VH-VL binders against Probable molybdopterin adenylyltransferase (moaB). Designs and how they scored, part 20

Target 1, 163 residues: Probable molybdopterin adenylyltransferase (moaB), of Methanocaldococcus jannaschii (q57631)
Amino acid sequence: MHKRIKNIKYAVVTVSDSRYNDLIKGKEVDDKSGKLLKKELNAKVYTIIPDNKNMIKGIVEHIVEFFDVDCIVFTGGTGIAERDVTVEALKEIIEKELDGFKIIFQKLSYEEVGFSAMLSRAMAGIYKGKIIYALPGSVNACRTALKIIKEETGHILGHLREG
Below, E stands for the ipSAE of ESMFold2; O stands for the ipSAE of OpenDDE; V2 stands for 0.75 times the mean of E and O plus 0.25 times the DockQ between their complexes.

## First folded at step 10 (VH-VL; framework fv_recibokibart)

Design g3 (from f3 with heavy chain E99Y; at its last look DockQ between E and O 0.84; V2 from the best seeds 0.00; counts 0 for: pae O 2.1 > 2)
Fold by ESMFold2, look of step 10:
Structure g3 (fold): chain C 163 residues (1-163), chain A 122 residues (1-122), chain B 108 residues (1-108)
Amino acid sequence: as target 1 above (163 residues)
Amino acid sequence: QVQLVQSGAEVKKPGASVKVSCKASGYTFTGYYMHWAKQAPGQGLEWIGEINPDSGDTRYNQKFQGRVTMTRDTSISTAYMELSRLRSDDTAVYYCARYLDYGDYEGWFDPWGQGTLVTVSS
Amino acid sequence: QIVLTQSPGTLSLSPGERATLSCRASQSVRSYYLHWYQQKPGQAPRLWIYGASSRATGIPDRFSGSGSGTDFTLTISRLEPEDFATYYCQQYGSSPLTFGQGTKLEIK
């Protein structure tokens, strides 16, 4: 049985062209899912980036190098449209995928909306001893994922740190 | 059965304030943002703002900033919108509406309250 | 802010005809954030289509939505008498949230 890590330190990254555009234009930014995650996880890092593979990979490398966090949580860009590149970008860098997260998330989503849950591509993976989650952009989806994240992240970190 | 029931029509004089209520039933009130919209007679819809019933946090359309206040009472599942310093062009039907999102989709409204007519006349 | 311009302002058609309602955004909006409502006189708006193309519960399949970027369309394949109403598009892609000015679909 592995020891569960407590007091987990999170970064939250919202992936959204429109919210990024609002941000750089100095407009009011309405990021309900990102702010929910920031609050519920007491995130040390919170930022918004566009739907761009290089920005997604780059922000992971930057956070891992320069911030003291255990886990990075992305929200947005996980659908099946051409502009949805978060899952693709993260798959280019993750070392091990945590398929169990995807399965549990889809099960909970199916109970809420039935077959429409097929369109979601939530994922989790390991990179350089950190956990990376990718979540859909809605508040509803983030609430569903938070149930899993809050319950299991400490256990997963315990496994990563044995050895 | 999800419902939003608003308070009755109001007649006000210029310079007064009005407070419209919106009582939610059939769902967890604190789990969903509540929005408000204005529809002047014969006109389209204009967004006024939102409240998170859980935290009480609000965001307002800048056109209404300084004159609108949104509040809620979670013990009776009721949201409120107060509009102050009323003028004749505030005559409109005011709607509350429940914000919904799911998966990657965000920002639609279902259901809407039945509307509250506010008439501003001298 | 994003301006949604609906055209035509009024569309006069007969039952059985096909209707095409346009919603044009002043800047690009993801389909995820573009929605349609139906409103009849004296009634609240009703959700009709969300995410540009997904019908709300109970909406007949003669209604379809499409489009991306700046151009979105609501199509009614064969008009029924109950379809004559005003239709609004709405975006959530940029603050403030905005509605189009509406297209009134009326019986010729």
Scores: ipSAE 0.733, ipTM 0.898, lowest interface PAE 1.2, mean pLDDT 93
Fold by OpenDDE, look of step 10:
Structure g3 (fold): chain C 163 residues (1-163), chain A 122 residues (1-122), chain B 108 residues (1-108)
Amino acid sequence: as target 1 above (163 residues)
Amino acid sequence: QVQLVQSGAEVKKPGASVKVSCKASGYTFTGYYMHWAKQAPGQGLEWIGEINPDSGDTRYNQKFQGRVTMTRDTSISTAYMELSRLRSDDTAVYYCARYLDYGDYEGWFDPWGQGTLVTVSS
Amino acid sequence: QIVLTQSPGTLSLSPGERATLSCRASQSVRSYYLHWYQQKPGQAPRLWIYGASSRATGIPDRFSGSGSGTDFTLTISRLEPEDFATYYCQQYGSSPLTFGQGTKLEIK
């Protein structure tokens, strides 16, 4: 068996036009999902960006370059609307997709909300030795994903570092 | 079956305090934010605030800031909204509501409590 | 804050007619964050439409929601007697959470 990595370092990125707009206006930002992820993962990095493909990809590069993190967790922008571009953006840079994550997550989501689970997407993949997750923007979806992330991220990292 | 059951009607004097309870059942109480809304007689709905039943963290409408306190007792799945320094314009039906979201859909309430009438009269 | 203005304030129609209720936002609201509730006298509000266009469980298909940006609409294709109530729109895409002032749909 591969060694599970402990003490995983996380970055959390909320993707939301509305939250970002509030942020730049100096308003109190109601980012429940991002804050939940930050807290639960004890994230070293936490930021909010708008629904923009270039900014999504850019923040990945920035975090990878300037911060010592093992995993980047995105929340938001995974729906089917035109502005939902998180998944599309990440697919452009991800070197190897972890197909199992979206399958497992979608199954769990379906158990919670039924067919409506199809309206929100999730994914995971590898980029430059880092694990990237894309989660829906809801708190409940993030809670569901956290179960998987907390349990398996260390295992995945172990494989990455041995391979 | 998911339901929210609120405490009974209250009659208070100006300057007094009122504490309304909202007992949740049929779901994991700590898993969903609880919100409170005010509806004056013949008027619309007004947001009061929210509480995270897990952490106890709250956020209030600034209009009620300093007079409202939201708490919860997780052991009995009950949320509380206390309003102090009551005045006549606080007369209203107060509702608790479960904040429900999933995926990228967010910010609606389901279900609502049956409401609690609070009458402030000298 | 985002102000939601509903129109008209009161809508008087007869059963069988088409009803169109408007909710206009002072700022753009993503459809995922715009919802509608129905309230009858003496009752609590009830979720009716979520995400601008999704009917809540048990809501008849004569109800539909549409819109984007700043303009949202709730439509009832053919009014039934039980449809006469007050309808509220609500957003939580931006803090603080806000409601429209409501449209009262009454029987003519």
Scores: ipSAE 0.158, ipTM 0.741, lowest interface PAE 2.1, mean pLDDT 93
ESMFold2 (binder alone), look of step 10: mean pLDDT 94; pTM 0.950

Design g4 (from f1 with heavy chain E99D; at its last look DockQ between E and O 0.60; V2 from the best seeds 0.00; counts 0 for: pae E 4.7 > 2)
Fold by OpenDDE, look of step 10:
Structure g4 (fold): chain C 163 residues (1-163), chain A 122 residues (1-122), chain B 108 residues (1-108)
Amino acid sequence: as target 1 above (163 residues)
Amino acid sequence: QVQLVQSGAEVKKPGASVKVSCKASGYTFTGYYMHWAKQAPGQGLEWIGEINPDSGDTRYNQKFQGRVTMTRDTSISTAYMELSRLRSDDTAVYYCARDLDWGDYEGWFDPWGQGTLVTVSS
Amino acid sequence: QIVLTQSPGTLSLSPGERATLSCRASQSVRSYYLHWYQQKPGQAPRLWIYGASSRATGIPDRFSGSGSGTDFTLTISRLEPEDFATYYCQQYGSSPLTFGQGTKLEIK
């Protein structure tokens, strides 16, 4: 089996118009999911952006270019509303999708909330040797996803680096 | 069964402090934020603040900032809300409530505690 | 803060009638962050609708929520005696969390 990479470096990006607006207005920002992910992953990069495709893709490029991270975790903007564009944005740049992630995540979600699991989405993929996750905006959904991320990200990275 | 059980009614003098407890059961206490709300007699609901039972981190409504302190005891799955320098307009029923979310849906309360009446009178 | 204004303040109707409750936000609120609660005298609030349009567990299908942006609505298609209560809308899309002032649905 491929060697698991240890000491994974994470970036966390919250995608939320409301949180971003609060941020730029200098208001207190209630970003429970982003902060949870930051803490649990000991993320070296943490930021909030609005629900904008170009911003989402841009932040990926920015992080890849200027920060030494192995994995970028997005939270928010994965619903079915018009402004939910996180998944669509990432699909435009992802080189190889990890289909297994959304399948496993939706299964776990279904076990928790039943058919309502269909109302939110998640995905994972590879971009320029980095792993990118897109998670729903809720703390509970992120907690569920963290189980997968913590367990398997190192394994995935091992495969990527060995070729 | 998930439930929140609050402490009994309190009668206080102006200037005193009151500490209301909220004991959680039926779920992982540290896994969900706990909120507190105020409802004056015949009035609507007002948000007081929230606490992360895992970390102890709190966020308060600015209106109560400086007078409210939220704490928790994880060993007994109990959250506390203390309000100091009480005045007559603090007379109200105080509720604890569990924060829930899923997917991209966020920030609803379920369940609520039964409420604690705090009466402030000279 | 986002101010939620509910209307009307009091709604007097008879069983069997249709009830329409409004919740207007001072600024746009994403539907994912708008919720409704029912409260009866002497009782704690109870979750009724979450995410603007999703009924909580056990809530009858005569209840429905709708709306987006700044205008949200709770509708009861055919009122039952047990439906007479006060209804509150609530948002947590922006800090601080806020409630509407409530609509009291009373029997005519």
Scores: ipSAE 0.483, ipTM 0.853, lowest interface PAE 1.2, mean pLDDT 94
Fold by ESMFold2, look of step 10:
Structure g4 (fold): chain C 163 residues (1-163), chain A 122 residues (1-122), chain B 108 residues (1-108)
Amino acid sequence: as target 1 above (163 residues)
Amino acid sequence: QVQLVQSGAEVKKPGASVKVSCKASGYTFTGYYMHWAKQAPGQGLEWIGEINPDSGDTRYNQKFQGRVTMTRDTSISTAYMELSRLRSDDTAVYYCARDLDWGDYEGWFDPWGQGTLVTVSS
Amino acid sequence: QIVLTQSPGTLSLSPGERATLSCRASQSVRSYYLHWYQQKPGQAPRLWIYGASSRATGIPDRFSGSGSGTDFTLTISRLEPEDFATYYCQQYGSSPLTFGQGTKLEIK
């Protein structure tokens, strides 16, 4: 229906207290999932922030205002523990949720890991004409999500920009 | 069924090398890190290192750095661990294990290979 | 590196009793990176509890994991004969990956 947008510009944000603490202490940071996403999406922006709602919302506002990206991809903080706040933080700012992403992600995840897929609350939504994805922090969950992101992001952007 | 099948038992002399194989089936081999662990007779488990089968990148336990080499052949879904300059305290069962890396969880191993006994005897 | 110290080293109990196995980390480990394995003689380890508290597929509900920070516990509410084995805790919140030395749960 709409022409697929090509040459999509991505930002990748890793949400992890431990990775952030290593980063600010000047240690080598082992961010396997963030680096996978950065590489596979040829991300223009890549950063690591702590598991904090205000930091998550703040980095979205900063990226949207100051960087030329079409899509922001978060990895980490999507589980069910009290400190997992990425989905909650993003729900406070997204304008429209893409429920189909969650459903397809959970279906593919179930095929790979069975009932453990229930531990993930991946999501996608629209904010100020950008697509925001929230993904689990593991490499393999990110690989599964990349199948969906690479296939559909250009199509979704096409709909956003032309109606 | 997801399965890891290791090569058979080996008897080696001190100073030799051993190369243990671990053939994966039932899943996408390049999608999961592979780890190796050592268990000496009557002892606990000791991590040797990991390999990303997609890139070939490795990380080794400092204790084994310089004597261990991990490789893989993606065309036959097989990981390898080679230990050189063998000594008597290398006598152990060596396991491969898949890092079932999902959700926010990391470093949880399922499945394990059946183990490969390496005996270093003069 | 993070040292995991399990206690007791050996726990001798009878079927029907409650078992409590402890794993203490030398520094804080996020629960997502703390896992437990069961190993019987002559067999490979088997994933038992992941993320400190989640049971692996097919693990009976008499097993429960708990704890956070530096102190983690595996509890078996009513021991069955098949539960007598060695249990290892393991972390990968920080490299290198480490295992505890094991707790051997044996029949009294």
Scores: ipSAE 0.234, ipTM 0.741, lowest interface PAE 4.7, mean pLDDT 90
ESMFold2 (binder alone), look of step 10: mean pLDDT 94; pTM 0.953

Design g5 (from f3 with heavy chain E99W; at its last look DockQ between E and O 0.81; V2 from the best seeds 0.00; counts 0 for: pae O 4.3 > 2)
Fold by ESMFold2, look of step 10:
Parts: C-alpha cells; structure tokens; sequence
Structure g5 (fold): chain C 163 residues (1-163), chain A 122 residues (1-122), chain B 108 residues (1-108)
C-alpha cells in the first residue's frame, strides 16, 4: 500500500524566449533556474525552448517517446502575461492534475513572499505514466518546488505503478 | 528587517588592493544572489558582478574580469568584493545589493547596502 | 549587450507639473525584466517600479510605469518636492546586467 520509487530519472526544460534566442545565436546562456534544477535532480535531459504552446507539447511527446525519464520539470512561462503559456499548454495534454502540488507550493511561497504569492502559478500532472511539473522561472521558486519534488515524487510514482 | 551593512570608507594608493564587506541580516543569506555595483563621482551605476552565496560561484562583468574577486563567509552572512591593482579611475562608491527574484520576473535589487567610498590617491 | 538609453539626461520642472522619463533599449526586453530605481544624492538607489509597471511597496500612485519592447516610460502625474532625484532603468533579461545612464529630475 505504501510505496516509494528510488532512482528517479528527470528531464528539465527551460521555457524562455530570451534564453532560447541566446542559445540559437551560440551565445553564453545564463539559465540559473534551469541549471539549478539540472544539478539538483541530476537531470538526464536538459533543454531550452521558446514560450510556445506547440513546442511545449512537442517536447513532452519527444521526451516520453525517446528518453528513459520518469519525470519532466518545466521552469518558466508560468506568469500571467499573454506569452506565459506553459501551464495552459500542459493542461491541454495532462490526464490528471495533482492539485495538491499547487496548493502546497503556494503555501510555501506565501511563507516566503507574502501576498505576492498570488501571482505564482505552478502545477503538476500525470501524462502517460510520467509526472510533469511546471514551475516559475525564478531561482527561489525552483528552490521551493525542489523541497516538494524531492520529498514526494517517489511516492507519487509508486502509486502510479502499482495502481 | 532586511538590511545590508557595508564596511567603512577606504583610502588606498595606486597598485594596492581593497576588500569591501557587506553584512546581511533579516533574511536567509544563502537564498539570494549578491551583486556589486560601482558609481564613480557624478556618474551612473555600473554592474561589477554577482556571487551565489550558497555555492560561491561568481560571474563578473568582463570590464572587471581579472581584477575583481567576490567571496563570502556564510557563517557570518557576509559577502566580500576585492579589487586589485587599483588606479585613480577606481575611485567610486561601491554598493552591494541583494538580487530579489519572484515568479517569472528576472528580479531586481532590493535592498542595497549604504555604499563604501573607495578613494585611490593619484 | 543591451544598452539602455535614458532621455532626457536632465529634466527641469516645477512641483505640480507632469514628468515623463524615457528608457530605450537597444534590443527588445520583456516588461518583467525592466525596473526603475530612484537615487537621491548621498543615498543608495531604491527600487521604485518593477516589471515596467508595478510600483514597489510604499511608492505613491502618482508614479506609473509603462512600455514594452524597446520603449519604456516612467510618469509622475503631479510632481512633489520629494520626487526630485535621479532615476535609473535596469535590465537583466540578458547578460550582462545593465543600467541606463540616468535622468536627473531637478527643480526648475
């Protein structure tokens, strides 16, 4: 009944028009949040894509099909501006949303930044047996999310695999 | 209350080094990047670089690369900026500032230290 | 490198007047990444407007920020004596971090 998966394999995807433009121009890319996630999760896949719904959905399908990964973590594109489409794109494909992640993330964010946490949008969901997290693009938001991800991802995967 | 308190004014000779300290209080020191900026007399602000107080990793403005070293001591919540081979155009006020980010904003400086005047007599 | 060019360099106005300060970026900058600071002589800069248009805590509503792309403005609807200072815009959407050269708002 009680289960926990170990040796979780992660992909990290940074969603940012500006970092993507730096990348394709061959410039040095300053992706603090993506590099933090890559390091802390020992990610097997790390990439940067623009703020584009089709690219977000496409990278999920590509990773699921071609990489041995249990979990995909997005950072960036979770704000309220028109170009911030990560949460919206992922909601179009996820099978079950993990509402508890959003609630806990916002509670921890409130403890750190007070009422400004209202602008913080994060989500998690299930797609084809994988967990997908969407996080804000700031380093501090990613640190907050890592507390939850490191503690609970193995338990969630355990439930998915045993039914 | 979140506060950055810098070391006092320094007077140096050309060719010397100066090490400015910035003591943080009222927040988790290792949770936020610390930056340093220069303001020469009557001039605007110029970015020197940043340090991650958790890892000690640094990134410098190329203009200062090779002369600047940023360090920190996490046990006393203090960041340091050392500038070597001083010359007269290094005379300026040097500020530390905390990089406060939230959500999808890149962040901004809040707060700033009070500034440290470094005078190079030449 | 993204160069931020502020205009005018100096703006001389009287209390009660409307002030408009410009910040022009050499490349497009997302509004989230564009911030304004106020600095008075002998003092450290202080955050004033963040994300192009959001006022920092305690900043009066006579201050408003606007703009997108390459063109950003800071507007003061009715100048008060305490508003005369130098204002800087700043970005770090692309490395290196840069400031504008400042607009000095002074009493006419």
Amino acid sequence: as target 1 above (163 residues)
Amino acid sequence: QVQLVQSGAEVKKPGASVKVSCKASGYTFTGYYMHWAKQAPGQGLEWIGEINPDSGDTRYNQKFQGRVTMTRDTSISTAYMELSRLRSDDTAVYYCARWLDYGDYEGWFDPWGQGTLVTVSS
Amino acid sequence: QIVLTQSPGTLSLSPGERATLSCRASQSVRSYYLHWYQQKPGQAPRLWIYGASSRATGIPDRFSGSGSGTDFTLTISRLEPEDFATYYCQQYGSSPLTFGQGTKLEIK
Scores: ipSAE 0.295, ipTM 0.742, lowest interface PAE 4.2, mean pLDDT 90
Fold by OpenDDE, look of step 10:
Structure g5 (fold): chain C 163 residues (1-163), chain A 122 residues (1-122), chain B 108 residues (1-108)
Amino acid sequence: as target 1 above (163 residues)
Amino acid sequence: QVQLVQSGAEVKKPGASVKVSCKASGYTFTGYYMHWAKQAPGQGLEWIGEINPDSGDTRYNQKFQGRVTMTRDTSISTAYMELSRLRSDDTAVYYCARWLDYGDYEGWFDPWGQGTLVTVSS
Amino acid sequence: QIVLTQSPGTLSLSPGERATLSCRASQSVRSYYLHWYQQKPGQAPRLWIYGASSRATGIPDRFSGSGSGTDFTLTISRLEPEDFATYYCQQYGSSPLTFGQGTKLEIK
């Protein structure tokens, strides 16, 4: 039995062209999912980026290098549109994917919204000892994911740190 | 089944306030944002604002800022929209609508309340 | 804000005809964020097309939505008497949420 890590430090990153555009225009950004995650996880880092693979990977490196966080939670850009590249971007850097997360999440999502759950993807993995989650951009999807994240992230971290 | 039932028609004098209710059923009330829209006679739809029924956080259209207050009572799954300092151009049908979201910021209004006619006349 | 302009304002057609309704955005809107609603007199709006091209539950296949960027279209291949109503497009790709002014489809 591995030790569960307490007092987990989170970063939250919203991936959205529309929200980012609002941000750079100085508009009030309606980032419901990102703000929910920030609040619920008491995130130390919160930012919004556009749907860009390099920026997604770059922000991971930046957070890992300059911030003391244990987990990075992405929301948005997980759909099936051309601009939805969050999952693809993260797969390029993830060292070890936690396949169980997307399976569990998708199951729960299906129970809530039916087959439309297929339209938004999710994933989790490990990168440089950090846990990274990619969630859909809907508030309800994030609420569902939070159940898993709050329950199991400390356990996963315990495994990572004990080897 | 999911439904929103609004309070009955109101007749008010200029300068008065009106509070419209929207009772939700058939789903988890706190799980979805509630929006309000205005439709003047023979006109289109205008967004008024939204409320997070869980936290109570609100966002308003700047046009209504300072005159509109959205609240909720989670114990009875009811949202409220209060409009103060009423004037003649506030005469309209007011709708509550659930914001249904499940994808990457995908969302739309479904369902809508039946609407509440508010008439402002001297 | 993103302004949605619908055209025409009024469309007079007969049952059996093809109807084409336009919704033009003042700036690009991702299809995920563009929706159509139908409203009949004395009734509340009802979701009709979501994500620019997906029919809501129970909507007949004679209805179709298409478009991207700034130009979106709702098409009715063959009008039925019950199709005569006002149709609104709506976006929430950018704050604030906005509606088109509506197209009234009336019987000729």
Scores: ipSAE 0.030, ipTM 0.642, lowest interface PAE 4.3, mean pLDDT 92
ESMFold2 (binder alone), look of step 10: mean pLDDT 93; pTM 0.943

Design g6 (from f4 with heavy chain H35E; at its last look DockQ between E and O 0.91; V2 from the best seeds 0.77)
Fold by OpenDDE, look of step 11:
Structure g6 (fold): chain C 163 residues (1-163), chain A 122 residues (1-122), chain B 108 residues (1-108)
Amino acid sequence: as target 1 above (163 residues)
Amino acid sequence: QVQLVQSGAEVKKPGASVKVSCKASGYTFTGYYMEWAKQAPGQGLEWIGEINPDSGDTRYNQKFQGRVTMTRDTSISTAYMELSRLRSDDTAVYYCARYLDWGDYEGWFDPWGQGTLVTVSS
Amino acid sequence: QIVLTQSPGTLSLSPGERATLSCRASQSVRSYYLHWYQQKPGQAPRLWIYGASSRATGIPDRFSGSGSGTDFTLTISRLEPEDFATYYCQQYGSSPLTFGQGTKLEIK
């Protein structure tokens, strides 16, 4: 097997109109999922943006250009509502999708909530040598995803860097 | 089965403090935020605040800021809410409740404790 | 803060009738963040509907939730005696978390 990269550097981005609105109003922002991810991944970058495709793609470019991170983790905007555009946005820029993540995450979600797992989505992919994850907005979903992320991200990076 | 059991009714004088406990069972205590709510007699529900039992981090309703303190003892899966400088309008039933979410759905309470009546009277 | 206004304050109906409870938000709330609870006298609230339209575990299918934006509705298609209680809506779309003042569903 390929070498597993240790000391992975993460960025965390919460996608939420409600939390972003609180942020710009100077209110206390209750971003449980984002804060969980930030803490658990010891993220070097943490930010909140609204449910906007251009902003989602833009923040990816910004982080890739200006920050030394190996992985970007998005949380929020993965449902089936009109404002849920995180997956669609990232699919426009992802160079290679990691289909396995979506499948595994969906399976784990099904084990937790049954058929309702279909109401939320997730994805992972590669962009400019970085790994990008898109997770649902709930703390529980993020906790489940973290099991995969913490275990396999280093392995994926090893493949990316060593061929 | 998931259950929250709260401490018994309290009678306090104005200016005193009260500390209500909430013991959790049937789930991983540190895995879920614990919420607290107030219900005055014949009135609706009011959010007081929450605690992350894992980290101990708290978030309070500004209305209660400076008077409320939420803590937890992970060794016995128990959350505490202390309210100080009590006044008559603090008379109410206080509830603890487990915070839940999944997928992109966020922020409901299930289950609730049975409630603790706190009476503030001179 | 987001104010949730429920209407009517009291709803008097008979078993077998249809009940419609309204929850109006002072500003838009995503369905993901709007929930309903049932409370009977002397008891703690109990989760009833989450995410505006999803029934909690064990909740009969005569209960349904709907709505979006600022207007949400809890509907009971055919009232049973055990359905008479107070119903509260709750939002988590913006800090602080808030509840409606409740609708008391009483027997006529």
Scores: ipSAE 0.689, ipTM 0.904, lowest interface PAE 0.8, mean pLDDT 95
Fold by ESMFold2, look of step 10:
Structure g6 (fold): chain C 163 residues (1-163), chain A 122 residues (1-122), chain B 108 residues (1-108)
Amino acid sequence: as target 1 above (163 residues)
Amino acid sequence: QVQLVQSGAEVKKPGASVKVSCKASGYTFTGYYMEWAKQAPGQGLEWIGEINPDSGDTRYNQKFQGRVTMTRDTSISTAYMELSRLRSDDTAVYYCARYLDWGDYEGWFDPWGQGTLVTVSS
Amino acid sequence: QIVLTQSPGTLSLSPGERATLSCRASQSVRSYYLHWYQQKPGQAPRLWIYGASSRATGIPDRFSGSGSGTDFTLTISRLEPEDFATYYCQQYGSSPLTFGQGTKLEIK
C-alpha cells in the first residue's frame, strides 16, 4: 500500500567557495537559493560548505547521524567545471539514483529555456533511507526543483519505508 | 513584453529626500529580486541594493546604508527606492533592474528601467 | 570588495575591425558570476553576455565572451556601426556586486 509521508523534515546545504569564505570571515552572506530553500521547505538544518568533495560527503554523514531529517537538499556546485563537485561527490555516497528526478527537472528546464537546459545538472538519490537532492545554485533552478520536491518527496519516502 | 518603467526626473535641494518608483509589467513581480544602481554623470555603474518583492527583505551596499530605503507595493507591481539626506554627489541617473539567474549562472540584470535623473543643486 | 578593472579605458577602431575588451578581477571570480552589458549614451545598460560566454537573447554571434579566474574578454569579430558603445563587466561572486569602470568603444 502506498502512502505519502507528511510533515517532511529537510536539511539545506549550500555549496559555494565564495559564500563559505564570506561566512567564515564573518561577512554578510548573499545566499539567495539557500535561503529560498530554507524558507520554502521550513528546513531544520541550513549550512554553507565549500566546493569540496570531502566536505560534501562529510556533511551528509553528519546530518544523517545527528539530525532528525528525512531529506537533504544541496544547491550549488552542479555545473561542468572542474570546481563543480557536488554531483560527483554525492554519486560516491548514494545507494540508488532517482533518474526520474533528473529527467523531470530537465524537462521543466527545457520548457523554460530550450536547449540551454542541457547545461544544467540535477540529481536525486537514496542514502540510508533519506532522499538527497542536488540542485544548481540559481534561484530559478531551485524554484523549478521545488515544484518536484514538494509534490513527490512524501510519496518517495512512503515507498522507501514500505520496503 | 517584460518592462520596467521608472518615475520621471527630479530636482532636489541638498538635505532633501527623493523616492523613485519602478513599475514592472510582463512577468510575475514577486518572483524576482529588484535591483537598483546609480550612474553619476560621465561615470560607471554602482550597485545600491536590492529588494525581494515577495518578502520585502532588502540588502544594501554599505556605502548607502542608513540613507537608502527600498520598498514595494505588490498590488501594483511597483518597487521604490528612497534616498535621504541628499548631497550634490548624489546627482545621477538611478536605474531599477530585474535580477536574473538560471541553472548554474547567477546575478545578472535584465531588463533595466529607463533610468531616473535626480539632480541635487543648491 | 572585488575590483573589476577594464582595459583599455577607450578603444578607437573602425567598422570591420576586431575589438578585444578586457576585464580583470582583483580576485578569482567563477565565470558563472561574470557578466557584460552594453550602454549607449542616454540609454539604460543592456545585458549582452552572461556567465562570461553566453550571449543574451538577440545578441549577434559576432560577440563572444571568454575567460576564467581573474581574466575575462569580450570580443567583437567584425565591428558594425551599432557596436560603438560603452561596455561594462559585472561580477556577482562576492558582496557587494561590482561593475568595471567601462570600456568606451568609439569610431576611429
Scores: ipSAE 0.764, ipTM 0.903, lowest interface PAE 1.1, mean pLDDT 93
ESMFold2 (binder alone), look of step 10: mean pLDDT 94; pTM 0.950
OpenDDE, look of step 10: ipSAE 0.688; ipTM 0.904
ESMFold2, look of step 11: ipSAE 0.763; ipTM 0.906
ESMFold2 (binder alone), look of step 11: mean pLDDT 94; pTM 0.949

